# Designs tried in a protein design chat: VHH binders against q9y6x5. Part 84

Target 1, 379 residues: q9y6x5
Amino acid sequence: LPPKLLLVSFDGFRADYLKNYEFPHLQNFIKEGVLVEHVKNVFITKTFPNHYSIVTGLYEESHGIVANSMYDAVTKKHFSDSNDKDPFWWNEAVPIWVTNQLQENRSSAAAMWPGTDVPIHDTISSYFMNYNSSVSFEERLNNITMWLNNSNPPVTFATLYWEEPDASGHKYGPEDKENMSRVLKKIDDLIGDLVQRLKMLGLWENLNVIITSDHGMTQCSQDRLINLDSCIDHSYYTLIDLSPVAAILPKINRTEVYNKLKNCSPHMNVYLKEDIPNRFYYQHNDRIQPIILVADEGWTIVLNESSQKLGDHGYDNSLPSMHPFLAAHGPAFHKGYKHSTINIVDIYPMMCHILGLKPHPNNGTFGHTKCLLVDQWCI

## First folded at step 24 (VHH)

Design wn6
Fold by OpenDDE, fold request of step 25:
Structure wn6 (fold): chain B 379 residues (1-379), chain A 127 residues (1-127)
Amino acid sequence: as target 1 above (379 residues)
Amino acid sequence: QVQLVESGGGLVQPGGSLRLSCVASGFTFSASDFTAIGWFRQAPGKEREGLSDIYGRSESYTSYSDSVKGRFTISRDNAKNTVYLQMNSLKPEDTAVYYCAAGEYVRGSDEWTYDYWGQGTQVTVSS
């Protein structure tokens, strides 16, 4: 029988939460499987880009989802959380669920994972839920497990997405120990529910399960604001994305806009597109705007209105506060093994290996995950 | 279809207390983990200010602005689909029209937004 894989994402689960809070269910999951303590995600460290990197193995400049808000100057199209269903935005890459369905006579299932309710390359997940935040974790889990057990062709790849602890992280900030303790306890309980459900269905020993996240969360404050209006008139540019990485589309000469912004704040780096640091792999895509502003960790870029968020993400992907974790369990994985770090793009070739799929060209390195896998030699 | 109706406002002396109620209809706020009911206020000539919100399905989570922390308490009755704002130690600066709002968190938005608003109820704190 073909291997099966369930990929689970808890949005905004910062890696060091595992060190600072108690997770009895998750720790038990890890004890019987593997843990990667830190996953270096892709720049920018936002939800849509990083979730797509997980399932494509590509940097954002390559898969084309370069932010949660995008603008294409040629077609005049916009991408956002309320407008993410146009295949135009997703078709620059092939996500693993499409590969899974096209390479083999098998099905894919999805519960709320970004891009899964969109036909990509004229292929949509065999089973999927349209995104709706009102749908409970329980209902999402029930659908996923039902599809894993009762599908023809069989579902061999499934995704499950949950909005916490990201939603609460934005509201409270990651340093609110009282409130975040409650939030994270709930997450651990949901992991318990997941494991229990799998055991009840007889899937636990045979299903490969990856629990991960797309990014972390950093503490923000009203004392750490960068007001763009103090540096440049809003009539001189169009704002495509704001904080902590602003995407600027000049309405006047680009150089003039740059000169007005370059010294706006000591806590913000301003880059012309061609000068974006190579380490970000965030340059070679038309959807990246001519100028980007990158705020320092914990700083918020604002206009006239003050931010209501006490936590945010999207910052430099080298910052530990932006890093998620990865835990995994199943026949493909060792038991009781901990690994220090991998890149988020490394997950894709690993998943392809587990599923017996030929990966599309990607930026991941399969060698980085060999120590997690029982069938590989680890040096 | 969605409707929010505030009540409980009035005139009170400094140091006094009021309890506001917000009755929601057309939806059940406790049916979603990511639906929030919030209290806002707007004083004459000032911008609307967020004060407190409550969200969660089984367990509820609350937040407060610095301006009302320690004085105001938000709570809810799921059976009545009603949210309350207990306001203690009221100050003249608390004089405003108070609004109840309903919103939700959406994947990739990175913010809580409120889309439905009540008509508001006047709160006046004066000697």
Scores: ipSAE 0.934, ipTM 0.968, lowest interface PAE 0.4, mean pLDDT 96
Fold by ESMFold2, fold request of step 25:
Structure wn6 (fold): chain B 379 residues (1-379), chain A 127 residues (1-127)
Amino acid sequence: as target 1 above (379 residues)
Amino acid sequence: QVQLVESGGGLVQPGGSLRLSCVASGFTFSASDFTAIGWFRQAPGKEREGLSDIYGRSESYTSYSDSVKGRFTISRDNAKNTVYLQMNSLKPEDTAVYYCAAGEYVRGSDEWTYDYWGQGTQVTVSS
């Protein structure tokens, strides 16, 4: 009876929402399982990079998904939220569902997790949904549970992705208690539905479930804008990504572009690629552009225009506002244990252990997650 | 073919009220958790201003700009595929062309993007 794992992401779920809002269903899930209060994610703190880091255990420079918007100068290819299906972008790593389904008598299922509808190394998830934001959480869950119960070879690893609270977090900001409480209550109800569905189908007792997220959210304001057009003419560079980490490909001498930008705002750090802080692990990939601009928390880089966003993410990964949480329940996990922090790259080797898979080379540390697991000595 | 048709604009005295309607066709806005219908306005010589939007499949989630919060109320009738903007306590500075727009949120976009726009309806607040 091979072990089974369901990995669930609620996009943009800031860790301290757990302290600041009511989650009766999630709190009961945590009470019967484990909680990691803060997960230190990878820089930049964006959706595609961090979801791929969870399933590869790699820093962004190592797995090649370095932003939600990317450009490759050799092939002239572009990557975006609407142009993400070319395997070229994903092939610098092997995600866990590929490794899993290549094992004897195992398959993988996916509902909307980034990359699962792409044939990575000519291998696509055994069961998957093409990305479509109009598909309800209930339909995603119904497909996943049907595949977990009715597939040959059996589905042993499954992923489930939901766009909230990220969508509403961008609209309201994390400090809008009234509106975010309604959003987060709905998410808690969906978690309750998830658990109830698993119990009704007889899956709950033997399925390991991880509920986590890719990043948090910080409050933004019209009073905290950095107007890039005030500092440099568009003709001097190609803009690959804008905010809060701008990716700049110079069209003229790189030093001239840097000098025009370096004093643009005291609320923005400007880095030549070789000067990007080592702690970001964000330098050694050709997809990282020659100049990046990193806004301070809560500041928005704009092109001479206002912004409708009241919440954003992508900032320095040392910021607590950028950190998600991790909760887990199932036969592999202790009951009622809380852990302070892990790195997001640590999730991959833990999942490989649970599934009995040999991890590919990665940046995670299995020892950081040992205390969550019943079969390990907690030291 | 996606269409949005505004109605209900006109001339009104300061302190008065108007109710704008936005009828959607070619799609059902409540068939997605992540489709929004929003109201925007543009006065001559000014940037287009977002006023309010509404989204959600079964529940309605609403937002308001500071300039209209407390005076304007957005609502919808899913059976009629129609969104309303109730505008109370109107002021001369509310004079503008009012637009209805449809937008969506997708994985990794980091923003709600409004790609479909109505033709606009004129609202004039004057004695």
Scores: ipSAE 0.877, ipTM 0.945, lowest interface PAE 0.6, mean pLDDT 94
Fold by OpenDDE, last read:
Structure wn6 (fold): chain B 379 residues (1-379), chain A 127 residues (1-127)
Amino acid sequence: as target 1 above (379 residues)
Amino acid sequence: QVQLVESGGGLVQPGGSLRLSCVASGFTFSASDFTAIGWFRQAPGKEREGLSDIYGRSESYTSYSDSVKGRFTISRDNAKNTVYLQMNSLKPEDTAVYYCAAGEYVRGSDEWTYDYWGQGTQVTVSS
C-alpha cells in the first residue's frame, strides 16, 4: 500500500514553547517519533508564504506568495485573507497535494491549509474544506480522518490547519505566561484528540504524521512603534502591507519616497527592492514592491491607527522567536530522535520522499532530514 | 442579520458598580473558537478605546486593557448568547459610551477584527 502522510499545522507555534510549557500529548508524540527543535522559516515569516513554502519547498520569491497581502501592478489584482482564492496567486508553484493528486490511485485531502481550496494548475484536492475559521478542530479532524480512512482512490496526503496559537499570540503576546499557558494546554489537548482519533480508526501505526507550524511570535509593545506618518505623507505612496514588513508602492519618484523613509527609525531597515539582502531570498518576484520596510524584532510599523496587537510575526527569519518546530511520527520516522535545526523548505523534499513522489525543483535539501528517516543513512 | 444590543448603562457614583450586557443575535459566538465579543468605550473628545474581550468555544479566553484590569470582568452566558461586563470601582474617568462589538480572527489577517457594533450605552460616573 502506498504510504500516507498527514501534515498538521498549528499556526504561530513558536519553537521554544516546547521548552517553556508542558505538552504531555505532544511530548508523547515526540517520544514515539522525532523532533526538530527549530525550523528556520522563510522571509517574510507570515502565514500564507510559509505554509506554501512547506508544501512547495520554495522560497517566497519563487512560489509567488510573498506576503499575506499582495498587489500585482500589471493586473491590478490584490491578495489578502479575504481575497485568496484566485489561482493567479498560487500558480507560480505546484504544491505537493497537487503533485500527489495527479498520481494514479491517489488522492489528496485538506482541511483549511492555505491554498487548498483553490484550483492550482487546474487541480484541486479531491477532498477539501473551504476555509472557515468558525469550523472546529474536531470537525476538521473528523473530515480529514474520514477521508484518510475510507476514500477511493485512497487519500495518501492530507493537510490539517489550525489557527492557534497564532490568534491568541497576537492578542496576549508570547510573554503572557498565564494566558498562553491555557492556550497551549488547549493545543496539546487537540494533539491528544488527533492521536486518539487516529488510534481509534486504526490509522496510527501506518500513517505518517507531521506536526509543525509556519512561524513563531515575538512580543510587541505600545512603546515600540514606528509611525510612518511622521516620515512621509500618505499621499506619496500606496501601502500594500504594513507590519512588521511594510510593502511600499510609491506614487511619486521612488528615490524620493526612499529618501523620506530611509531614516524614519533606527529600528527599521529600508530597502529598495534590488537592495534587499540576498539571505532573505526575497527579491526576484514582481509581487515584491519597489520598497520594503523591515522593522526590528518587537517593533511595530503603524500609521495613524495603532494596532493593539501584543504579539506579531513576519520579522527576520533568522530570529529564533520566528522559528517553529517540527515533530513527526510514523513508519517513515525514527523513534526517540531529536534534531537541532532544519530549513522549512527542507520539509517538501522529505515529504516527497516519504510519499514516493518526484519533487518539483525546490530550494530544500533532502540531506538535512535524512537523520529523521529510518530508510536513510544519517551522517 | 448580525445584531448586538447593549444594556445596563446609567448613572452611578464614584466607587459604584454597573453590569453591562451585550446580547448577540444572528450568530452564536460560542460556536466558534475564533469569534470574539469585545467591549469598547468612547469618552467625549477621546478616541475609542478597547477594554476587554472574550472568545473561545468550550473554554473562554479573556483580555483586559490596563485601564480596567482588576476592576472590570468580562463573562458570557452561552445559552443566552450574552456577554457581560461587570464594572466595579467606577471612576469619573470611566464616563463614556460603552460599545459591544463582535469580531473574528481569520488566518492571514494577523489581527482580531471587529466588524459588528452595538448602538452603545451611556455610562456616567459622577457624584
Scores: ipSAE 0.933, ipTM 0.967, lowest interface PAE 0.4, mean pLDDT 96

Design wn6
Fold by ESMFold2, fold request of step 25:
Structure wn6 (fold): chain B 379 residues (1-379), chain A 127 residues (1-127)
Amino acid sequence: as target 1 above (379 residues)
Amino acid sequence: QVQLVESGGGLVQPGGSLRLSCVASGFTFSASDFTAIGWFRQAPGKEREGLSDIYGRSESYTSYSDSVKGRFTISRDNAKNTVYLQMNSLKPEDTAVYYCAAGEYVRGSDEWTYDYWGQGTQVTVSS
């Protein structure tokens, strides 16, 4: 039978939560499989961009989902978390579920992974759920397992997305041990339920399962605010995205806008598009605005000095606080192996290998993940 | 269709207590892991201030602002679709209109967004 893969994301799961909190179920999953302790994600370290990078193997400038909020000057289109269904935004890349379900006798299933309810290149996931945050983890899991068992052609690639610990991470911050401990215990219980459900349905032995995340979380504070209104009049620019990476479309001369912003705060870097550091791979797309503002870790860019966030992400992808983890179990993976780091774009060519798919051109390096796989040598 | 109705406001002496209620209709707040009911207040000439919220499907998760932590307690009765704010040790600076609001978290939003608001209930702490 063709190899099968379930890709699971728990949004905002910072890598060092594994060290700082108890995860009996996830630790059992890791013990019987593999762990990558830190996954270096892509800049900006936001939800939609990094989820698309996982499934395309591309940097944000190459796949075109460059933020959770975007503007296209030619078409005048806007993208946001509530306005994400126009295929225009997604069509600069081919995600793995499209490639998978175009193969003979294969289909793909999805429960809430970003983009899976969009007809990308006129192709929508064979089985999917329209995004709705009210749908419980149990219902998402029940749909995924039903599709894995009961589909013609068979589902060989499935995705499952959950909004925690991101939602609570923004509310409490990663340093709130009391509240985050309760949140993370619930997530560990959900992982236990996932494994038990797969075992009970007879899926566990032949299904490869990846549990990962898109980014981490850093502590924020009311004492660490950057007020843009103190530095520049709103009339001089259009704000496309705010924090912690602001996207600025000048309404007046770009150099004048830059000069008003460049000394706004010692805790914020201001880049003209051509001056964005090359290590970000964040320059060569029209959706990246002419000026970006990058706050230092734990700082929040605001317009009115009010912020409700105690945790945030989106910062420089070199920051350990922005890095998720990856764990995996199944017939393709070693047992009891720990690996220090991979790049998030490396996940795509690894998944293509597991599924026997030819990867599209991408930024991943298959060699970085060979140590995780039973059919490869890591030297 | 979604409605939130506050009650329990009034005049109270400094050091006194009040219990506010927020009855939700048109939705069930415990039917989602990512729906919150929060309490906010606004004094004349001031910005609206978030005080406390509660969310979760089977478990209750709570938060408190520093200005009310230790004095105010949020709770809920899922069967009545009602959220409460117990306010103790009230001070004159607690005088404001108190609002309940329903918020949601969605993938990629990076924040809880409160889109549905009650009409408010006046709380006055005065001698």
Scores: ipSAE 0.872, ipTM 0.941, lowest interface PAE 0.6, mean pLDDT 94
Fold by OpenDDE, look of step 24:
Structure wn6 (fold): chain B 379 residues (1-379), chain A 127 residues (1-127)
Amino acid sequence: as target 1 above (379 residues)
Amino acid sequence: QVQLVESGGGLVQPGGSLRLSCVASGFTFSASDFTAIGWFRQAPGKEREGLSDIYGRSESYTSYSDSVKGRFTISRDNAKNTVYLQMNSLKPEDTAVYYCAAGEYVRGSDEWTYDYWGQGTQVTVSS
């Protein structure tokens, strides 16, 4: 039988939550599998970009999903959470479910993972759910596991996405121990439901399961705001994305706009596109705007408005608060093995290996995950 | 279509209490983990202020602004599809039109937004 892989994402699950809260179900999952304690994600540390990096192995500049909000100057198209269905935005890369779907005697399934309800390279998963936040985790889980169990051709790759603890993280902030404890307990219970469902269906022993996330969460405050309106007139630029990484499209001379913003706040770095630090791998794409503003950790860029968010993400991807974790279980993985860190783009070549797929060119390093796999030599 | 109807407003003395109700129709707030119903207020000459909200399907989660924390309590009755705001220890500065709003968190938005609004109910705190 061909190997099967279920990729699960709990949005905004900060890596150190595992150290600060109790997760009996997840810990049991880890005990029987592997854990990567820290996953260095891609810049910017946002949902759409990082989820696409997981399934492509590419930096954002390469796969073309460079933010949750984008603008293409040539076509005049906009991308946002409410407008993400145009294949134009996704076609700069080939996600793993497409690669898998195109193989003989295989099919892919998806529940709410970014990009999975869009035909990419004229291919869409045989089984998928259109994104709908109102659909419960249980329903998503039931559909995914049914497809994994009963499909012909068999579903060999599936994705499952859930919006927590990101949604609550934004509302409460990650430092609200009382509220976040309840939220994270619920997440652990959902993991318990996942495991129980797989066992009930007889999938648990033969299915490879990866549980991960796209980014973490940092504490924000009304006392840490950067008001752009105090530095530049709104008529001088178009705002494509706001916080914590603002994308600026100048309406006047770029240099003039830059000069007005460069000293706007000591807690914000202003970059011309060509001066964006190389370590971000966030330069070589036309969808990256001429000027970007990067707020320091915990600072929020605003206009003449107050932010109601107590937590946010999107900051420098070197910050530990932005990092998710990865846990995995199944025939492909060791039992009881812990690893310190990998890059989020390393997940793609690993998944390709597990599924026996030839990976597209990517930025991941298979060598970084070899120790997680039973069929690989690990020094 | 979604409708929100507020009730329970009125005149009360300082230190008094009121209980506002918001009846929702057109959706079931308890059917989604990511639907929130919140209370807002707007005093004359001031900006609209968020006070409290509640979200969650099986388990509910609540939030409060600093201005009302410890005095106001949000709750819901799933059977009635109604959200309540119990307001205790009312102050003159609490005088405002109070609004109920409904919204949904969506993937990639990174914020809770409210898209549906009630007509509002007047609350006046005066001796």
Scores: ipSAE 0.903, ipTM 0.950, lowest interface PAE 0.5, mean pLDDT 96
Fold by ESMFold2, fold request of step 25:
Structure wn6 (fold): chain B 379 residues (1-379), chain A 127 residues (1-127)
Amino acid sequence: as target 1 above (379 residues)
Amino acid sequence: QVQLVESGGGLVQPGGSLRLSCVASGFTFSASDFTAIGWFRQAPGKEREGLSDIYGRSESYTSYSDSVKGRFTISRDNAKNTVYLQMNSLKPEDTAVYYCAAGEYVRGSDEWTYDYWGQGTQVTVSS
């Protein structure tokens, strides 16, 4: 009876992979549903911040997950990919699964989406998996479909996260067509398995499914390194995050640290917090450090070392290489419709509409997604 | 306990070949999509250099550094929990201690992290 939604993320799926590689299963999914060719994500274009923006509709400064690595000077707390469980970090916002499961006769389920194994506002996803990268896509899908079919109260909102093509994108870079073709073919096969599984279980016709991603990927090179140690001694600052957006906590006078950094490389912008461009919406949170360094596309900030990465993300969110796509299928969505662009924060109010939830205050614009939905007038 | 044991090093003439083996114990590397076994080397006075790795659950995905691509081939035998590095057309500059290492990729790390290392095996290419 209540509408159901499955939100799927394939991490690091750059929008133009759809044009440059073959995806028979994903293209069939799109043919019977909708496609948004480019989703403009939030700055910084990193995994934890953008996954939280999708489910809160908020810019990073507003939801408080401002990077994959963070430090809070007052509480002395650290956040990282391996230290992400403290609700302190997540409590600046209310993600959609919390709102959903607090409604009468509703539950939420999750397989590995960032934050779903954390008790946010003392509320943890009704069904979840503790994060473990060793758990196969098949097992994640089996758990999600079991919960969608067998839960009381019913699961009406579910999330599913997969680490590819991000993992391989960092290793090969997006320009390695030979290797990325094999990686992306596997992902398309997983999408085929997802659709087949939903059909076989009788879920496909009445479940809304969104397949999206958090960011893209750009090519890096050993010829494009910015050596921070050449510009400033480690003793003058604490490094909270390094590349491609470095977060610098000065140990001495902030202006002195800024002056040592400002001419370090023509391929890096150095911002005092108050000078960060307004278009980033990345200023008004204590977790954003007093100085940030923003590398140009394809450049890597290093400390006095070489880099093994051939692909990276986190850059300026105006860059097309940082943009993912969004595809969707289900009773709420048109069939065979293509849309050019939305903002990643627009996904949240759209999902709230589909689920009949009142959105919390957010930065999304429902009007940007109206043309995707069968119950809305598109002009 | 995770252990990696290299073997197959030794002295070889320029232009020759060696096959290194890395036997893993305490884990099964093909039981995860995101566990990699990589080969690294370190020559005296040089920083450690990544050469090649292999990952994947059922399918094998491989990478090679430019310094060894075309000369070295990584492969694995999942039944023996063993990874191999076939080194052909060896040059004196390939002289180094060769290490295998186990790495993983996790959500939000932005990189593959190699936390488990073998003891190393010496490869010496000289006439």
Scores: ipSAE 0.883, ipTM 0.948, lowest interface PAE 0.6, mean pLDDT 94

